VH-VL binders against 2-C-methyl-D-erythritol 4-phosphate cytidylyltransferase (ispD). Designs and how they scored, part 7

Target 1, 229 residues: 2-C-methyl-D-erythritol 4-phosphate cytidylyltransferase (ispD), of Wigglesworthia glossinidia brevipalpis (q8d223)
Amino acid sequence: MINHPEIIVIFPAAGIGKRMGYKYPKQYIKIKNKTILEHSISLFIDKIYVKKILIAINKKDYWFNKLSILKNKKINIVIGGKSRTESVISALKFVSKVDWVLVHDAVRPCLHKNDLNKLLKVINISPFGAILAAPIYDTVKKSYGNFISHTIKRNKLWRALTPQLFNLKILINCLKIITSKGEIITDESSALEKCGYKLNLVHGRSDNIKITYPEDLNFANFFINNIKE

## First folded at step 1 (VH-VL)

Design i11 (framework fv_iluzanebart)
Fold by ESMFold2-Fast, scan of step 1:
Structure i11 (fold): chain C 229 residues (1-229), chain A 125 residues (1-125), chain B 107 residues (1-107)
Amino acid sequence: as target 1 above (229 residues)
Amino acid sequence: EVQLVQSGAEVKKPGESLKISCKGSGYSFSDYWIGWVRQMPGKGLEWMGIIYPGDSDTRYSPSFQGQVTISADKSISTAYLQWSSLKASDTAMYFCATEYTVTYESGSYYTFDYWGQGTLVTVSS
Amino acid sequence: EIVMTQSPATLSVSPGERATLSCRASQSVSSNLAWFQQKPGQAPRLLIYGASTRATGIPARFSGSGSGTEFTLTISSLQPEDFAVYYCQQYNDWPLTFGQGTKVDIK
């Protein structure tokens, strides 16, 4: 059973998805008659402990209003920024009366509920937060242009996934520091790391994929069959 | 130069059908919302609905849902407002407007920057 | 669904005087409020959006203020060309709604 406080879930969804070759944002591509965004939201919308879901969209996003799921009272749309970090910061301005937030990629529809439950249990053991992650099994090469610089030992190397779980006040303060220094981060956990906080790694499934390229749609279609009802 | 040019005045009888047009130029027609506003003689403005021409996503004001049809043909940069059966109460000036150049705030809908000249529709027996 | 109420219905102001127009929303619209000017026989023209941001090409004598439910449009020195009806419009919630208008008469 879940024994933790209410949380708010943030989806940075202001991306334009150019790598997918579509004329609309990639989160609106359909799999099994639902958009990728709808699949991702469905992972959270029925959870009693989820107080609100904030979706940060691009200001030129004209597709979100087609989705009936977005009429749910738990869901609030906010206008994101020019980057993932700016979109998360925009959404954080609308977070109140919770101590914990989850940030989840709008294009990761394959999250298993057991992985989410494992992540949320961290609230009972960490004051800072945790990320879902999977170990790296492949040999890792460091590149220099189009050439191999050297092999990186994969021992203790992990792929960062989402959701990522954070203490709200700590996340806000770390993002302010990173933004003031003009530093670029690729995920929200990087902000806490740069501020000196130690986050937990929670071992998640490797089929919790991020849809980045067209070939990922076939994998997502297959994996969604393994997580639905 | 952004322009919306509307079709000419119409005089109709109750029960007749009508389709009026609004042609956009000087901007990317398919990429901005376009809306229809009614102004009855001597009265104020009322929103009827909006359409995104790029994919024909359409939203109606509740009082106009089922009363009119809004459509667009992006190949000729033209939006339409259509009645299947006119009533005398449809007598009004109808304006089209587009959101070109306007940004919106978090959680808001759209405000409209450029307006057509209006189409006067008179419905009488 | 949100009702916009404007006051006064008619305002008579001498040229060069200050005109102040009010707009009240039946529930909070944040700063998502626009002001439009409509001259006789013409289409509306956007003056202000975001409650206080002047649209491109709009003279500095027009200013907007307010947030939530109470909004004001001020014309600091009324010119003959400002004879018009002014409408406020909320775009915070669907459907988009206009106020009933304030008619500004120049004496």
Scores: ipSAE 0.000, ipTM 0.404, lowest interface PAE 18.7, mean pLDDT 83

Design i12 (framework fv_iluzanebart)
Fold by ESMFold2-Fast, scan of step 1:
Structure i12 (fold): chain C 229 residues (1-229), chain A 124 residues (1-124), chain B 107 residues (1-107)
Amino acid sequence: as target 1 above (229 residues)
Amino acid sequence: EVQLVQSGAEVKKPGESLKISCKGSGYSFTSYWIGWVRQMPGKGLEWMGIIYPGDSDTRYSPSFQGQVTISADKSISTAYLQWSSLKASDTAMYFCARDEIEYYYDSSGLFDYWGQGTLVTVSS
Amino acid sequence: EIVMTQSPATLSVSPGERATLSCRASQSVSSYLAWFQQKPGQAPRLLIYGASTRATGIPARFSGSGSGTEFTLTISSLQPEDFAVYYCQQYNDYPWTFGQGTKVDIK
């Protein structure tokens, strides 16, 4: 408990996506008797430096209130928006007395603590923020319909992961600009990039997977056991 | 790979000074908090204090404040525990341990790599 | 300042049996509770952290549970190498404190 910068963790969880083929949001699918969301929250809830965890849910989400994790006083739910950006903005309205926030995908339960620690070190280096990322090793093709347009050199290509770490004031301002222009983004770092801010890349493990398709559940089941270090 | 190697056993008389060591290897020594733990014969474990070798920032357990000095020499990746005047009640096994996280601002309080221990015997 | 109390002091079990060890904190430590195993002449080994998360390389027969002030370590189907002293440690408040230990002996 000495000189530790407190942070707030935000989970945008308002999407109800249908890629998994289930009738309910994918973060409520269970692995080893806990929902994917509970596994993801567990990565942060016991950290002394985490002041609050904000979870932005869909206004029609009635599955969340069945989770016992609601008992933890660190966890606050907020009603998200129609997009990822609006959901994060909704959560940011409840952030106070911290300079830094982490945004983490609700369906990335396989984050290693060493990667999180490496990311947090950026607080001393960058005034803006950083993202966890892994290099791309596969040959990458640019598509045009059902055809190959061309091959992209994978040198200097990185897969953006989460958590993503941001200076609070800068993130709020950039997200408002993106929203006002009607632009869509797939991660929060895109907002800072579009606003001209330089972000750091922090090399993270490739087993920090996002559960998007049913086959990803098998991978998550294997990798979740490696979180314990 | 990651290893903490402690100095050998010591036999001392009350009133003598002593400095024992803990050498880290296989990781960035200056990036992890290192702690010292006392275990008296037949008893449990007690935290004595911790040090961040990168800047020699120390934090002692209240019961050990002023009884021992914790220090580190980052040029040789070695942490130290020192007594100016030993007492018979200092007879114990002393362990050093490395914090499980690489974090400058705070220790996690969890230590996952431990040295083999240094037995200190202070005769009465 | 937080006092950790373990029970029983000694637990005698036969190989293949289940062992259940308890740890109580004098005030809430949330889930900031770890379990260590120590064999004679050896350093402690981290088994469980965050009350219920197994450390890397720890066999599935070890499981932890609890929160607040009441915690349990369970060893299902005890193996010969599991006879040791087990310590709980809270890391919620500095100074971090250990329980006095539970010795798991062969019956």
Scores: ipSAE 0.000, ipTM 0.407, lowest interface PAE 21.1, mean pLDDT 85

Design i13 (framework fv_iluzanebart)
Fold by ESMFold2-Fast, scan of step 1:
Structure i13 (fold): chain C 229 residues (1-229), chain A 119 residues (1-119), chain B 107 residues (1-107)
Amino acid sequence: as target 1 above (229 residues)
Amino acid sequence: EVQLVQSGAEVKKPGESLKISCKGSGYSFTDYWIGWVRQMPGKGLEWMGIIYPGDSDTRYSPSFQGQVTISADKSISTAYLQWSSLKASDTAMYFCARQEYYGYDFDYWGQGTLVTVSS
Amino acid sequence: EIVMTQSPATLSVSPGERATLSCRASQSVDSNLAWFQQKPGQAPRLLIYGASTRATGIPARFSGSGSGTEFTLTISSLQPEDFAVYYCQQYYSWPYTFGQGTKVDIK
């Protein structure tokens, strides 16, 4: 049991997932007769401490109406932006009466509850936030075109995962600054880093995969079976 | 009413130092980028660089990196453009302009500061 | 750096006529393109940003179009006060770059 306040979970889901080669967004691909989005939502929907789940969709999204789970009282659909960051910013306009938010990839259905619990415990020790991350074990090369520029020392290098946990007011202020500056970020923690905040790394499981390519569906199908306990 | 007011015209000799200013008013100075643009006599516009006064993050055009210093004092809502050693080729009109967000461009401009460098 | 090329260098039109100005980027800037007007002795004035969005206070006769690498500024009915140099600028990536300008002369 984690003793922490209520949170709001944000899913940026306005992307079209063209890498998968499908004619619809990849979060609507089905695994075990449920969409990837439904699996990701199911990680949070039954948690008492989750006050609301905000899902930022593309304004031309014609598939969300088919999902009965989105009729749940906890779920609010918002219109996202052109980028992941714009979609998160759009969702944040609808956040109120909580001090903490989680941002989670719509296509990471393989999160373990123990990793989520470890992340949420950070609320007791950090005023700013934390991310789930996994250490890098492979040799890392920096590229220049199709060639190796040099080898990067992998000691102390981590792969950023989601969920990412943030103090709401700090996240809003940092995203406003980063957006005003015209900076491009690939995850929300980069905004707090650029604002000078120190975030905690929480060691998460390597099977918390992001579904990017068709082959990832086979791994997700296998790993989803490991989550329920 | 948003205004950017620049310092007056300058006449200098090669090798002298110079610092010109751009004072913002009527808006939150620390929430906007301030850019500097050079216009040589009879020529077009050249972007020199920008600064975000809220944290002093500064970006330069490669052709101006090391040639000038851009700074800001947020306590008096003023941005600066500085040369340690002027050259005759620095003779130009210098404009400051503010930029609100990525995807928006320079919406308010200062009146310009004419810098003349003659031997 | 992204090179911006404007054409024509000079455009001579009579008041009331339509003027069309072109701007080409050496690589895609999506819609991160602005148009500025500069009258003699004045600072530049923002006309259009996001390739097609009119800035506050800009008359409806000014319109922008295009995306990627090819952009157009159109003045539907040229007024005497529209005599000026017009610059396009990409703000897609740093360094920001301007075109060389198109001078609009009254015929």
Scores: ipSAE 0.000, ipTM 0.424, lowest interface PAE 16.9, mean pLDDT 85

Design i14 (framework fv_iluzanebart)
Fold by ESMFold2-Fast, scan of step 1:
Structure i14 (fold): chain C 229 residues (1-229), chain A 119 residues (1-119), chain B 107 residues (1-107)
Amino acid sequence: as target 1 above (229 residues)
Amino acid sequence: EVQLVQSGAEVKKPGESLKISCKGSGYSFTSYWIGWVRQMPGKGLEWMGIIYPDDSDTRYSPSFQGQVTISADKSISTAYLQWSSLKASDTAMYFCARGWDYEYAFDYWGQGTLVTVSS
Amino acid sequence: EIVMTQSPATLSVSPGERATLSCRASQSVSSNLAWFQQKPGQAPRLLIYYASTRATGIPARFSGSGSGTEFTLTISSLQPEDFAVYYCQQYDEWPLTFGQGTKVDIK
């Protein structure tokens, strides 16, 4: 028996995003003999309660077919859009027979299962959803051009992480509203916030990092070792 | 149709300079690596280095670092392998090959350029 | 550097027979291994990449298997055009390295 219903996991991975200075999409960079994408998928693929994993890729993605893991029965490849939001919307068209979806960054391979378990328990207490988040530890300055405007008190400030957990019908409706207004969002929780829904905040580990810059590869290599028991 | 066409055979004396070429066609030249592989007479394959033509990012095998220069001119879809001073031990067949960025598996190869260095 | 060792050095096979070629890496290369065919006087041709993925246009009789340090190339029913030297290559880390080759002779 499971303590929560079956879910579908969505990876928006249609970004060509060469921010790291590599000549290919960053999710295909290797750490310890597996791509970052493979590490991220491995967090979910063996879970009985995960019904399907949907990966939204760019239509000109020539790297995905070299990954044997993508032949797994649970994995469906979907052609994404020009933005993160469009890619999630494209994947949502293929979601069926579940009430809950999880959206996870393709370049966050360092998620601990205890954080995932805490997030999924929100299904029992919220009809809307929740996100993993970590408190801000550094002093935060608000800028005015190249100058410091003032220091922001960080006691109420959190970094949004993924996975982010959503009621399927509510997520679909909010994303449609946001895209119809032409608004840009950097995470899916922003869509529910703009629609007036109150999401739960679940305290997650600060080592659940997003691999954005080349420096992050060293940290991800270290943190992945801490997950493998 | 993807093609890599290399320059013709060369006969040189020790101490001479040489620059051989590899021209790509039928694909986006700037989107793939070009590798250089040496094959000495009767021997196996030996990787020399690789270049990404869009930004000229170049990686060398330690055995060839400082011995040879790899370059590319993306305006004419051509990669180059160059020696400032040839040695008799440079006598070999030289292949260029297109590489996938992620896998670095060379999927298309040039026909080879035979370089003979003798006194 | 990672040393690639192939065996046997030479293999004699009759048309229609099964040929099995081995490649060993001095350290784990995961599945980052390719197989190439080279006929006399010709450039190498990619057969297999990512240990087991057949390259475009390569006949189904060619198959690759293995991971880590032990790899195998199998030709299930050797054709006359298959006599050649076969090389394995790792691309797990720099520098890229090739095995010394296995020569397949048709008898």
Scores: ipSAE 0.000, ipTM 0.433, lowest interface PAE 14.0, mean pLDDT 85

Design i15 (framework fv_iluzanebart)
Fold by ESMFold2-Fast, scan of step 1:
Structure i15 (fold): chain C 229 residues (1-229), chain A 124 residues (1-124), chain B 107 residues (1-107)
Amino acid sequence: as target 1 above (229 residues)
Amino acid sequence: EVQLVQSGAEVKKPGESLKISCKGSGYSFTDYWIGWVRQMPGKGLEWMGIIYPGDSDTRYSPSFQGQVTISADKSISTAYLQWSSLKASDTAMYFCARLPYDESYDWGYYFDYWGQGTLVTVSS
Amino acid sequence: EIVMTQSPATLSVSPGERATLSCRASQSVSSNLAWFQQKPGQAPRLLIYGASTRATGIPARFSGSGSGTEFTLTISSLQPEDFAVYYCQQYNNWPYTFGQGTKVDIK
């Protein structure tokens, strides 16, 4: 008889974002008078099942202190590491009294509530976890340097999105293994995959974009304006 | 101190099999990738492949996939490079080297400590 | 594959002079570039990694600079023991690739 277990949400936000060309972290760029980070947090902050939101920031980050969301008691700042993995591990040291965590990109402000709800239903199906993902529609080429090696058939290929949902104990153990190997991962599901766990794919919307390049800001502004309750 | 010690020089005929070794000491052998690098006489360095001894995860350069086998025995802190059938073109110096992770923003592994090299000569 | 091109092929420098070695990548490798020294009959020795970080025990006369596609190794006051071949290596993209080397001869 579980309605919905309490969870903790982790935002790895220690990156400086060289590709955006800005002198401050890209999650602090504003859309509609709120930072990208504030938009990303806003879906979670009012949910009764969200116990805490942990934001792993760079130790040189002074921009977070200017955000009004700092007043919310659910939000805790943690000092992150040199990599995404180290930032998540840093945040995990402050997690207690929950069995499940969500990891969400600080620069994905376009998440729809229905995608989050579909992801969280996996708690009733899988002991390990799941990720939001979208199928690939473009022709995919495998490269070798600047040349095409071959075309990859896209009929079973998915783009990994966030949030990503994990059993806490399993995530901690898998991240320790990844760290001991010195490997950098671009998402947390890779750690569980390397440990031999099979995660569920949950079909998410393709407009749940990651802001990586300046042109992505215009897309994000458009998609945020179309997010309903 | 960190040290990688390789097996001695080998003289072989085409078609023969060979297995050379690289023994690590002075560090946690299972916590670092080991790479193999070929240097043909009078030529530069060519990366062949790497192995993580903790779980035997092995990755090859495309040029060496199927040509050699890389393995490791973590109980004796030793990595191996093996040929099932040698060719004259395999005549070269073979180096093993340890790879730590670069902790900068971009990911990557660089070679820090090197073995002394194993000279392999394949001639009729 | 990313092609690493080193220049010059051979550099002759008088003792005490500055030696400047160049390494060019066919596409950006960020700062994921290492420099190695190899003396005749010996294994390579790591000098620089991350384009500019000097490895442990490497003398201060060795310095690296650059990012993206253009990299430089500088030896500020060349000593007799610096006679060697120098290789650059990118570790940004798989497969990792080495340059063909620059031979440094002391005049």
Scores: ipSAE 0.000, ipTM 0.427, lowest interface PAE 14.3, mean pLDDT 84

Design i16 (framework fv_iluzanebart)
Fold by ESMFold2-Fast, scan of step 1:
Structure i16 (fold): chain C 229 residues (1-229), chain A 123 residues (1-123), chain B 107 residues (1-107)
Amino acid sequence: as target 1 above (229 residues)
Amino acid sequence: EVQLVQSGAEVKKPGESLKISCKGSGYSFTSYWIGWVRQMPGKGLEWMGIIYPGDSDTRYSPSFQGQVTISADKSISTAYLQWSSLKASDTAMYFCARVEGDWLLEYYYMDVWGQGTLVTVSS
Amino acid sequence: EIVMTQSPATLSVSPGERATLSCRASQSVSDYLAWFQQKPGQAPRLLIYDASTRATGIPARFSGSGSGTEFTLTISSLQPEDFAVYYCQQYNNYPLTFGQGTKVDIK
């Protein structure tokens, strides 16, 4: 087995995936009688090396209190911000006594334990961190308006997945620098990249999907059957 | 287990240079500040400064700014305390310690200590 | 810089008795106060942090209390191995500052 220190897992879950106010956030949609958020949390909650799970929710989120899993003593709810980055920063204010944190999307319930194990082994190799990623195989086009500008060579191009693993103090320092400059980032690894740190890419499974559209629910239903613990 | 192991005792003459070391093991060395504390013979503890090995950010006590240099080599998990020119008044026990606490609040305490390095400076 | 003042300078106690050590800060340090034990020839050992939280492995007979400017370390039922010098230290303001120490001696 792998030897590594205790970690804290952060779920930025303050995004509102509803349109026109008649639907609730996407992470509360049910698959096999459990919400997507519950499936994502279940990947970590029983791991002895997970010290705490911090879930950053929107201040207007009234659905979370219906989930019995959130009563587990490992789980702390925090109020997130307007962006993913602000939500992670809010959660980091409650992190202590660990060297390493994982950030995982609340709507990626299909993570395999073998990918998580591969990512955590990076603690023995890198002082900075790593991300799960999958290579891009499709031809990629760059657009200009409604037209093709050119084809992008797809070799060496990767899709960033989560979890993303970071040395806690380096992440905090980089986020403080990025925030002070007013820079916008789309994932946490971008902060370390902008600060000059080299992160490892860990090849993850392509079925570690992010649920964004209705058709993704059909794929998630299928893939969740393959990760039963 | 988490431990800090310091280099051995030193006997020096005034004007000589010296570099002492503190090697961390059993934890992520780049994830914690390392502090240095001086204890003069028969006296109490004085905080000298801290370094974050991940990016070499250093903070000195005003009393020690310019008197010593704190550095670290993260590739070998070792922090250093250095003098360019020793004085007899530098005779003391020097401790390194791992600094624990809340990074965002910037409040830290020393939780794991090295065994100390005795530095004697005499003519 | 914040000045930390410890009293008494020396405390004489018999084994099994209660020892009470005081630490005063020249201005408020909230609860960012630690207590250390140092035996002759040894490195300091963390006993208490955040004014009242016992460090890992520290016996229950050690307890800390106080906030702001007045702090107390209590050793109930003092054991032979507890004869040492005790330091308080604030970490609310840089530079970090220590008290001058209280020596706990056998009566």
Scores: ipSAE 0.000, ipTM 0.399, lowest interface PAE 19.7, mean pLDDT 84

Design i17 (framework fv_iluzanebart)
Fold by ESMFold2-Fast, scan of step 1:
Structure i17 (fold): chain C 229 residues (1-229), chain A 123 residues (1-123), chain B 107 residues (1-107)
Amino acid sequence: as target 1 above (229 residues)
Amino acid sequence: EVQLVQSGAEVKKPGESLKISCKGSGYSFTTYWIGWVRQMPGKGLEWMGIIYPGDSDTRYSPSFQGQVTISADKSISTAYLQWSSLKASDTAMYFCARDLYEDIVATYYFDYWGQGTLVTVSS
Amino acid sequence: EIVMTQSPATLSVSPGERATLSCRASQSVSSDLAWFQQKPGQAPRLLIYGASTRATGIPARFSGSGSGTEFTLTISSLQPEDFAVYYCQQYNEWPYTFGQGTKVDIK
């Protein structure tokens, strides 16, 4: 084929940034005169295979409308939910006429093009999907309270990253099942796992960090300077 | 069913250019990495590099970076290994092998090998 | 790069005897280790991957074990067709690296 398959990208961005200690959502913190959200969107917006970008925002979000990137015709704003899962489900209601979706954290601005390209190759080999992941090199301990319960064998242990790539119909069905059971998931791939589907692991870069704590801003600033467009 | 077929033996002089081939059949060529491995006479195996034919993403061993070029033509399911100027020290058997590196079960091993191309460089 | 060291360099065993081949990595490769058999004039053949998983079509007498830095290939009852050089290879990181090989001679 001459073109990458058309996909829709979903950003769950309804969070309020509690862990950052700021009084506004963390995706609106600026690095190099652009918000973290703008950096994350810029990873996808110029890709011809990206049909639409759906951004699920909090219904009380009045910072997003100040961003110039909002003028791009590919971008659609949807109102998210009280959780990441609810925000993704809200966005999925507006997805049609594609077989594949990417879900990407609004606060992971450091994704490299090569990792995205590797992930999208999975469309040719998996009917279900894949996630970017990085291997765990440190010794891993399971805790019980403030004590070490035991050491986890870390061969084949991976840190889940985003983007995460899914067959649209399978993702919708799995999220509906998980939500109906009242189960909580920390990423979308967990829904497919609980439904019995096998997802591919795609080795991604460790500098594809999630900005969770104030300390992460200095690392993100450094890594963004090294991203090639 | 799955086969990797390499080009025939080559006899060259130092300074000459050379391009050898590895043709895959019986599988989706663009969804598997193709690696190149050198074996000098009487010696062991050395990994040279690997290519993903779908987008020509290449990774080289530091020992071979700049000494060879790995390429692929996905329209004819063929990978290539090329030298701009051969040296006598390039005399070796060269194997291509299919790597399951980026697959569903996260397996990262050479599962099918070509028969090898013997390259002899002598004055 | 990760250096793979195999021992012994040569191993001579009688048919029907057990053969044990060792492979050591200079740093942990987890279970990302493969074993290959190469007969004279032939391409290498995959025997074991993931340190212990036997490849399709490989006889049950071949088994692999180990993790981290120490790995073993065992042939429980050596047959005449098992005369070959055996290589271990790590695929935990690029560049991939092979051991120098263990030559198995049949008495």
Scores: ipSAE 0.000, ipTM 0.394, lowest interface PAE 19.9, mean pLDDT 83

